# Ledger of designs, part 14: VH-VL binders against Acetyl-coenzyme A thioesterase (ACOT12)

Target 1, 210 residues: Acetyl-coenzyme A thioesterase (ACOT12), of Homo sapiens (Human) (q8wyk0r340to549)
Amino acid sequence: CIHWDISKQASLSDSNVEALKKLAAKRGWEVTSTVEKIKIYTLEEHDVLSVWVEKHVGSPAHLAYRLLSDFTKRPLWDPHFVSCEVIDWVSEDDQLYHITCPILNDDKPKDLVVLVSRRKPLKDGNTYTVAVKSVILPSVPPSPQYIRSEIICAGFLIHAIDSNSCIVSYFNHMSASILPYFAGNLGGWSKSIEETAASCIQFLENPPDD
Key: E = the ipSAE of ESMFold2; O = the ipSAE of OpenDDE; V2 = 0.75 times the mean of E and O plus 0.25 times the DockQ between their complexes.

## First folded at step 9 (VH-VL; framework fv_socazolimab)

Design b2 (from a26 with light chain V53S S54K K55R R56P P57S; at its last look DockQ between E and O 0.06; V2 from the best seeds 0.00; counts 0 for: pae E 11.1 > 2, unsure alone 72.7 < 75, placed apart)
Fold by OpenDDE, look of step 9:
Structure b2 (fold): chain C 210 residues (1-210), chain A 123 residues (1-123), chain B 109 residues (1-109)
Amino acid sequence: as target 1 above (210 residues)
Amino acid sequence: EVQLVESGAEVKKPGSSVKVSCKASGYTFSYYDISWVRQAPGQGLEWMGGIIPIFGTANYAQKFQGRVTITADESTSTAYMELSSLRSEDTAVYYCARDRTYDSSGYYGMDVWGQGTTVTVSS
Amino acid sequence: QSALTQPASVSGSLGQSVTISCTGTSSDVGGYKYVSWYQQHPGKAPNLMIYDSKRPSGVSNRFSGSKSGNTASLTISGLQAEDEADYYCSSYTSSDTYVFGGGTKLTVL
């Protein structure tokens, strides 16, 4: 987990984006599940399991980008998030969030402090990026009320297919700290991912007012 | 039909640069890597580098690092390979090839190749 | 930087089987998880024949790939005249690059 340094906010934010791109660019992704508009890939590396969830979405890419980059809306479609509050607006495209999670297995709820970095396509590109990574923020220290969790590298790549549809790919470089968010077995894990993905698609295709 | 069409033959002077294009069709350009491979007369295949269009990031063989630039234009589904400081030993057929990245089979080799572009470097 | 070694040439009679080896180093990704084989006829672009021990659609089932340790193998059964060509192995490396073998010339007798 990286220590947040306001004096290096630009480089840290860019690094966040690059980390996601690097993850997505890895070789060895294997198809785990294909259900309707959802395709799940997994990548097993030493002590690391990464997941890639591909979604076909009937919504403009720019809209999906705006909706997914606003983590305050994440609890509306992702059951793994109870709240997402903005801690700081680092820039127009970079925000710090405090996230709380539901209680699992009669334990304390987890919380996270994350940097969210979003980027629009460059030049004639068609891919939007929303990168997420946990940071250590002194102003938001761990609390006895929560178990501080960590996102090593995660985020969304949103690729425009046409003016009214896009592919939304979610990536997560999962560690042991994140695995408890999913069911204990592969089948349950996949089902949970599928359900979340379906909810995401529904949210994006039927965005709430405001 | 998936196809890669490369630009025409080039004749260049030593010290100059050459830029070869590779236009892709029949598939989603952004989700497949494009590799550049050259073959000198009577020699084997040599990987030069590749690019992931969706990210715009390129990797290069160490031999060509600093001398080759690979780019991709998603709007035109075209990849480019520019080689500078040309020398006689750069005379070769240059191929672009699709490396499957995001399909039901995952990652595997270069399944579609361009027709090749002959680059001749001579004084 | 050619990390893959192939025999320079192999030969076989019509109807026979031949095997071409490709030996690399441990620096290759996943212990040759991503080895691919290409066939190239004179004056033509290479054709993908095997990837990760699988055949692309349209490739004859006479071609098969295997791997053991640091050695990948391409086996061609029931040799036909049209199989005479150059064959190259390739592997994706841990440094996010590709490497090719030196190529093997297959002569059908």
Scores: ipSAE 0.025, ipTM 0.623, lowest interface PAE 6.3, mean pLDDT 89
Fold by ESMFold2, look of step 9:
Structure b2 (fold): chain C 210 residues (1-210), chain A 123 residues (1-123), chain B 109 residues (1-109)
Amino acid sequence: as target 1 above (210 residues)
Amino acid sequence: EVQLVESGAEVKKPGSSVKVSCKASGYTFSYYDISWVRQAPGQGLEWMGGIIPIFGTANYAQKFQGRVTITADESTSTAYMELSSLRSEDTAVYYCARDRTYDSSGYYGMDVWGQGTTVTVSS
Amino acid sequence: QSALTQPASVSGSLGQSVTISCTGTSSDVGGYKYVSWYQQHPGKAPNLMIYDSKRPSGVSNRFSGSKSGNTASLTISGLQAEDEADYYCSSYTSSDTYVFGGGTKLTVL
């Protein structure tokens, strides 16, 4: 896990974004589910599983980008997140969050400390990026209440199609700890992922007023 | 100039281990994978494994599973391959190579190779 | 999981063309799988010649690659003495690993 260091903010931010782009560009993604607006891919790399969830969304890309980059709104649509609180508004494009998760048959619930890095499209580009990676923050050490967990690489790539629609791709480089659950319960995982993706689509197409 | 520089030749006894380094320069190390390929005298190329430096994960050919460990140090732009429990059949040239697979520019293969490290295992 | 099969050797005369084959399974060379070709002269590291039927910049246009079904092919036209070398195909597998063919020795007569 990377130690957060404000003096290296720009390089850590760029590394976070490039990790997500590299994950998305990998070869060997295989489709495992296709339902109306949602397509799910998996990628196996030795004992690591990565997931790509592609969603067709009737919302402008810039609005989807704002909504998805604000992790304080994540619990409104993603049942895997109990709370997301800002630790530091580092810059316009980088924020640090403390995240708590529900108990999934564990003795203690899990928490995370993450860097969220975002990017608007380059000139003549059509892709927005929201990258997420765990960092070590001395000011927010592990607590006895939680099992401090790690996101290696996750996030969203948002591709504008036209003025009122986009494709939202969610990526997650999963740790080996969930690989056995995936292999033994693929149908259940696929349905849970589809339901979360559908909730995301509804949130983006019908955002709350605030 | 994109370059991979490997550590020097090694002479080892059976049962020992060898660790070969591969120093990358001229490109952003964390964006591209490093593969390790060996070639015994008079034999073909044999892929041993590779590492995805930005994720810190390694993949291994089944033949070497349990004997080889591949790591990367992003801060020094260096990859390492360690082969344990050496036997005479492990006598070979060991190459590292940059794999440009995994970027949005498309598939490219192993486009830059180190000069190779000769490892000799003799009793 | 299946080995890539290459002929052990091929021969051609100066100025002529030769083709080297590389046959595997649908998981190795068919579908959307990528095949690359490497040239190796004695005592030297391999050199990438062809990736996914495309030619890297700086590689002579005498080298071309193609794929049909489960067989990839490397074609070298206008054979020159320096083309005498070993040639290896490789494939990227579904388990994020590589496999090499056994190699083909090209002799220029």
Scores: ipSAE 0.007, ipTM 0.512, lowest interface PAE 11.1, mean pLDDT 83
ESMFold2 (binder alone), look of step 9: mean pLDDT 87; pTM 0.917

## First folded at step 11 (VH-VL; framework fv_socazolimab)

Design c1 (from s1f with heavy chain N59D Y101T; at its last look DockQ between E and O 0.46; V2 from the best seeds 0.00; counts 0 for: pae E 14.1 > 2, unsure alone 70.0 < 75, SAP .511 > .496)
Fold by ESMFold2, look of step 11:
Structure c1 (fold): chain C 210 residues (1-210), chain A 123 residues (1-123), chain B 109 residues (1-109)
Amino acid sequence: as target 1 above (210 residues)
Amino acid sequence: EVQLVESGAEVKKPGSSVKVSCKASGGTFSYYDISWVRQAPGQGLEWMGGIIPIFGTADYAQKFQGRVTITADESTSTAYMELSSLRSEDTAVYYCARDRTYDSSGYYPFDYWGQGTTVTVSS
Amino acid sequence: QSALTQPASVSGSLGQSVTISCTGTSSDVGGYKYVSWYQQHPGKAPNLMIYDVSKRPGVSNRFSGSKSGNTASLTISGLQAEDEADYYCSSYTSSDTYVFGGGTKLTVL
């Protein structure tokens, strides 16, 4: 829904990060699942369902941040992502990606154009941010092969516990076009989220070399 | 371990103001909502408002809109509640409480409370 | 415009069970809203016991929460003398505010 404009890069980057922080700070998150290292919360607002997946990870926070902010590695652990390719590096902390997703039901596969914005904690802070939001980029228009889809607000907040462990919180403000993406059906999406979270933990605790 | 420590008891005259502090330790203060809840003698609990420190924006119960100001200082991990134009009916114990967490304990509303600050408004 | 209604008092004998109700509307108790329960001993701060059906870590299994329609319930089984206290329900409303019930004084006979 937001048009990408390089002359506004700083404000769009800050808006991306602030939207994620605002979503995380909302009141009324409800526990729907608790499994060992994984807690799943939902937040229902009128016609929108938001999801918060909290994971305890035996990995340093700065490593988790590096791995999760590099979306070219996302398909290694997240079965909902087929490919993630950099469109533009923009800056050290902001990149544009084109993302493709697997076919769900009888639909064409979906694609996305997103801005990924990352932030290290301020001095003496311990929280890292990786924010993701779809943008409109005229140089990468929708194509007939895909259904152009939208991420309104998603991302990771990574909280350091000690030098070797962290809490990774994934947030997603879901629209109707994204909802089937997590589950393939309404009754099964919780199990799919748990499996994806477990895969994420495995990836962060056992990253591939370089 | 999370702790909320409030400032000491206050005795005030009608028409004055009081400012109560709530110092938090443990967790990541930026993502906590600190709420203020009061309890008049022999009465129940009454939510006054709250603040999320990283956004700096406070919400207030309608009853207190215009008389209460809630602020936070991230550098000291301290929230503040100031109630102005005090009346004898404002005599109460004032609690701060944490609304959310981003640690391994999960999400529980008002999971930690301060010890309470007694404010007495005497004519 | 939500209100949470609790009985003013309830009593039970040692070893028995009691249930405290908290009745509201579809905008604060009904639907997908969750009710929290707090125990308060005289002169002490409230203590969170239950969020919906989930106990706070360290809370006895004697405490349980449930909901039906617009009414949430706190059940305390195997009553002990230390359970004598005031109990409050609370909910986060659709208007971005918290509301508390009027409180229920539990007397253990």
Scores: ipSAE 0.005, ipTM 0.468, lowest interface PAE 14.1, mean pLDDT 81
Fold by OpenDDE, look of step 11:
Structure c1 (fold): chain C 210 residues (1-210), chain A 123 residues (1-123), chain B 109 residues (1-109)
Amino acid sequence: as target 1 above (210 residues)
Amino acid sequence: EVQLVESGAEVKKPGSSVKVSCKASGGTFSYYDISWVRQAPGQGLEWMGGIIPIFGTADYAQKFQGRVTITADESTSTAYMELSSLRSEDTAVYYCARDRTYDSSGYYPFDYWGQGTTVTVSS
Amino acid sequence: QSALTQPASVSGSLGQSVTISCTGTSSDVGGYKYVSWYQQHPGKAPNLMIYDVSKRPGVSNRFSGSKSGNTASLTISGLQAEDEADYYCSSYTSSDTYVFGGGTKLTVL
């Protein structure tokens, strides 16, 4: 996990974006599940399992970008998020968030401190980026109320298809520690991902009023 | 449906360079791999290198390191392969190939291919 | 020299089944464990047939992929004249590159 340094905020934010791009650019993705508008890919490497969830969305890319980059709205469609609050607005396109999660398996609820970095397409491009990674922030230390969790590399790539539709791709670089869980319960995991993805699509196609 | 259209045949002298283009239409362009694969007459397929446009940096086969440059222009959905210091052994059909776009069936590497560009190197 | 090894040629009679093997080494294909199979007719670009064990949509059910250890196999059942072609396997390397097998010429007798 990266220690947050305000003096290096630009570099850290850019690295966040680049890390997601690199993850997305990896070769060897394999389809794990296919449903109507959702496709799940996995990439198994030596010490890492990564997931890629691709969603066809009937919404303009720029709107999806706006909605997904605002993590305060994520609890509205992602059941893995209970709350998400802005800690600091680093720049127009970079924000620090404190996230809380629901209690699982009689444990304490998890929390996260994450940097979210968003980028619009360059020039005439059609791809939006929303990168996420955990950072260590001294002003928000771990609490006995929560188990501090970590996102190594995750986020969204949003590709415009036309003026009213886009492909939303979610990526997450998983640690090797979760590999046994995936090996033993791929079906249940896939179904859970599908449900979350469906909820995401529903949210993006029927956004709440501002 | 994705289509890859390559530039026309080239005849080159030894020592010169050739740049072949591959224009993609249909689907997305940014994060799918575009690779270049050549095939000498009567020989097998040989991977030269590939690029993911959003990443911007290409990977190359070691054999071609320093002699091949692969680039991508997202604004035009076009990939390029430039091979320098041409020699007779570089005479081949050069293909561009791309990974599948999203559909209900899955993800497949090199699912789409260009028609091939014949490059002839002769004195 | 190709990192993936294929037989130079295989043959089969109409209606029979043939299998083409593709063998790699862990050092050559260390990053990823999946092999792709391509069919190429003379003067044409290759066509993806199989990725690992998944058949590409539109490809005949006569084509199937399997793997055991470091060997991937393409099986063509109910051999037809149109199946006569060159077949290539391909895989990823630990260096984020691709490699092709040497190719297998399938002759239909």
Scores: ipSAE 0.017, ipTM 0.579, lowest interface PAE 7.1, mean pLDDT 88
ESMFold2 (binder alone), look of step 11: mean pLDDT 85; pTM 0.897

Design c2 (from c1 with heavy chain G27Y; at its last look DockQ between E and O 0.06; V2 from the best seeds 0.00; counts 0 for: pae E 14.2 > 2, placed apart)
Fold by OpenDDE, look of step 11:
Structure c2 (fold): chain C 210 residues (1-210), chain A 123 residues (1-123), chain B 109 residues (1-109)
Amino acid sequence: as target 1 above (210 residues)
Amino acid sequence: EVQLVESGAEVKKPGSSVKVSCKASGYTFSYYDISWVRQAPGQGLEWMGGIIPIFGTADYAQKFQGRVTITADESTSTAYMELSSLRSEDTAVYYCARDRTYDSSGYYPFDYWGQGTTVTVSS
Amino acid sequence: QSALTQPASVSGSLGQSVTISCTGTSSDVGGYKYVSWYQQHPGKAPNLMIYDVSKRPGVSNRFSGSKSGNTASLTISGLQAEDEADYYCSSYTSSDTYVFGGGTKLTVL
């Protein structure tokens, strides 16, 4: 986990974006599940498992970008998020969030401190990026009320298909510690991912009023 | 229908550069890797590098690092491979190929290939 | 030099079965477990035949893939004259690059 340094906020934010691109650019993604408008891929490397969830969305890419980059809205469609609060606006396109999660198998809920870095496409491009990674922020130390969790590398790539539709790809680089769990219950895991993806699509296609 | 159409044959002098193009159609260009694979006369296949257009950054085989540049233009669905400091040993057919990441049946690398571009390097 | 090793040539009679092996080293391809197979006729681009143990859609059921340890194998049953070609295996490296085997020339007798 990266220690947050405000003096290096630009570099850290760019690194966040590049890390996501690097993950997405890896070769060897394998199809795990295919359902209508949703495809799930996995990449198994030595002691690392990554997931890629592709969603066909009937919404403009720029709108999806706006909605997905605002993590305060994440709890509206992702059941793994209870709350997301902005800690700091690092820049127009970089924000720090405190996230809380529901209680699962543990006695305490998990929380996270994450940097979210979003980027619009270049002049000749049509892909939006929303990168996420955990950071260590001294002003938000771990609390006895929560189990501090970590996102190594995750985020969204949003590709415009036309003026009213896009492909939303979610990536998550997961640690080796969870590999045994997934190996034993891939079906249940995939179903959970599918449900979350469906919820995401619904959210993006039917955005709440501001 | 997925198609990869490469540019025409090239004849080059040693020390010069060649840039081969690969125009893709029939699929979402940005999401699939375009790799370049060459084959010298009577020899095997050799992977040079690849790019996923959406990211704009390419990976290269170590052998070609610093001498090959692979780019992609999403607006035209065209990938490019430029090889500099050409040598006689670079005489080969150069193929572009799509790295297919998904369909209903699974993942298949290099599921579509261009027709190949013959590059001849001679003094 | 190649991270994947194939026999230089194999031969079989019409109607028979042949197997082409592709052996990798853990140091080069240890990050990925899957090998792809390509058929190439003279003057033509390679054609993907098999990925791991799965056939490409449209490929004859005479072609099958298997693996054991660090060796992947392509089996062609009911050998036909048109099967005469070069066959290449390919895989990922630990550096997220591709490597090809040296190729195997299949002669149909």
Scores: ipSAE 0.252, ipTM 0.731, lowest interface PAE 2.5, mean pLDDT 89
Fold by ESMFold2, look of step 11:
Structure c2 (fold): chain C 210 residues (1-210), chain A 123 residues (1-123), chain B 109 residues (1-109)
Amino acid sequence: as target 1 above (210 residues)
Amino acid sequence: EVQLVESGAEVKKPGSSVKVSCKASGYTFSYYDISWVRQAPGQGLEWMGGIIPIFGTADYAQKFQGRVTITADESTSTAYMELSSLRSEDTAVYYCARDRTYDSSGYYPFDYWGQGTTVTVSS
Amino acid sequence: QSALTQPASVSGSLGQSVTISCTGTSSDVGGYKYVSWYQQHPGKAPNLMIYDVSKRPGVSNRFSGSKSGNTASLTISGLQAEDEADYYCSSYTSSDTYVFGGGTKLTVL
């Protein structure tokens, strides 16, 4: 887990984005599920399982990027997130968030402190990036209320198809501490991912209004 | 109903500055870009720059870099464009426009425009 | 300055169809790029008609957009007198920038 250091924010931001791009570019992703607009891939390397959820979304890529880069809206579609609060608007492209999650198998809920780094495509590109990585931030230390958890590398790559549609790819590199090998429960786990992906699609195609 | 209402016409001297306001209503102001587009008499449309209010960051066309400042005040749902070091060539109608909109039928850029603000630079 | 090339003028008779072209490059018109079309009557603000190939809700079905290679086209069928106006294409480029074509004056004969 990387210590947040404002004096190195640019390099930390760039490494966050680059880690996501490297994860996405790995070979060996295997299709685990294909349901209509949703494909789920897994990559098993050593004692780590990574997931890639690809979804076709009837929403402009730049709108999906705006919605997905604003983690305060994440709880509206992702039931794994209870709250997402901005700790610091570090820059235009980088924000620090405190995230709380529902109780799973433990007596306490989990929390996270993450750096969210976003990038619009370069001049002739078609891909938006929203990268997420846990950081250690002294101003938000672990609390007895939560089990401080870690995201090693996660995020979204959003590929424009045309003016009204895009492919949203979610990646998550799970640490060994959160990923025991699930031989007998893979079907239930995959269904939860499919339901979350469907909720994401619905959110992006029908964004909330105020 | 989405509406963009700009401030009134202005007459300015060369070398001064002008600040045009654009008050938005009928939608969630912070979720949509506001762009500024000008049109000199008898000429075409020229994008000057835009801002996403929730992020507070503006981008500018290269031609105007260094002379234009675009800001937003979320509390009043108002965007501003300030053009400095005015020249007679800056005489134009200045439009604000909402840039990015999503609905169930698709995405539409510049879907709503202000009425335009005439700025005359007398030299 | 205009990176997008439009004819300066186009004309057609009442009831006919007319097509206005907007030619650029793969970085502003071609590929996955989307071009929008605006109609402007004298003294009025521009009005969005088409984004990419989608008609804005409330715009007549006589207006349609298409794209082939690095050229986007606006087609107006069943020309009416009120279609006489200036028409601009625009493309969304990198770094949140837009470019407009030089404009096309449509004359209805």
Scores: ipSAE 0.006, ipTM 0.484, lowest interface PAE 14.2, mean pLDDT 81
ESMFold2 (binder alone), look of step 11: mean pLDDT 88; pTM 0.917

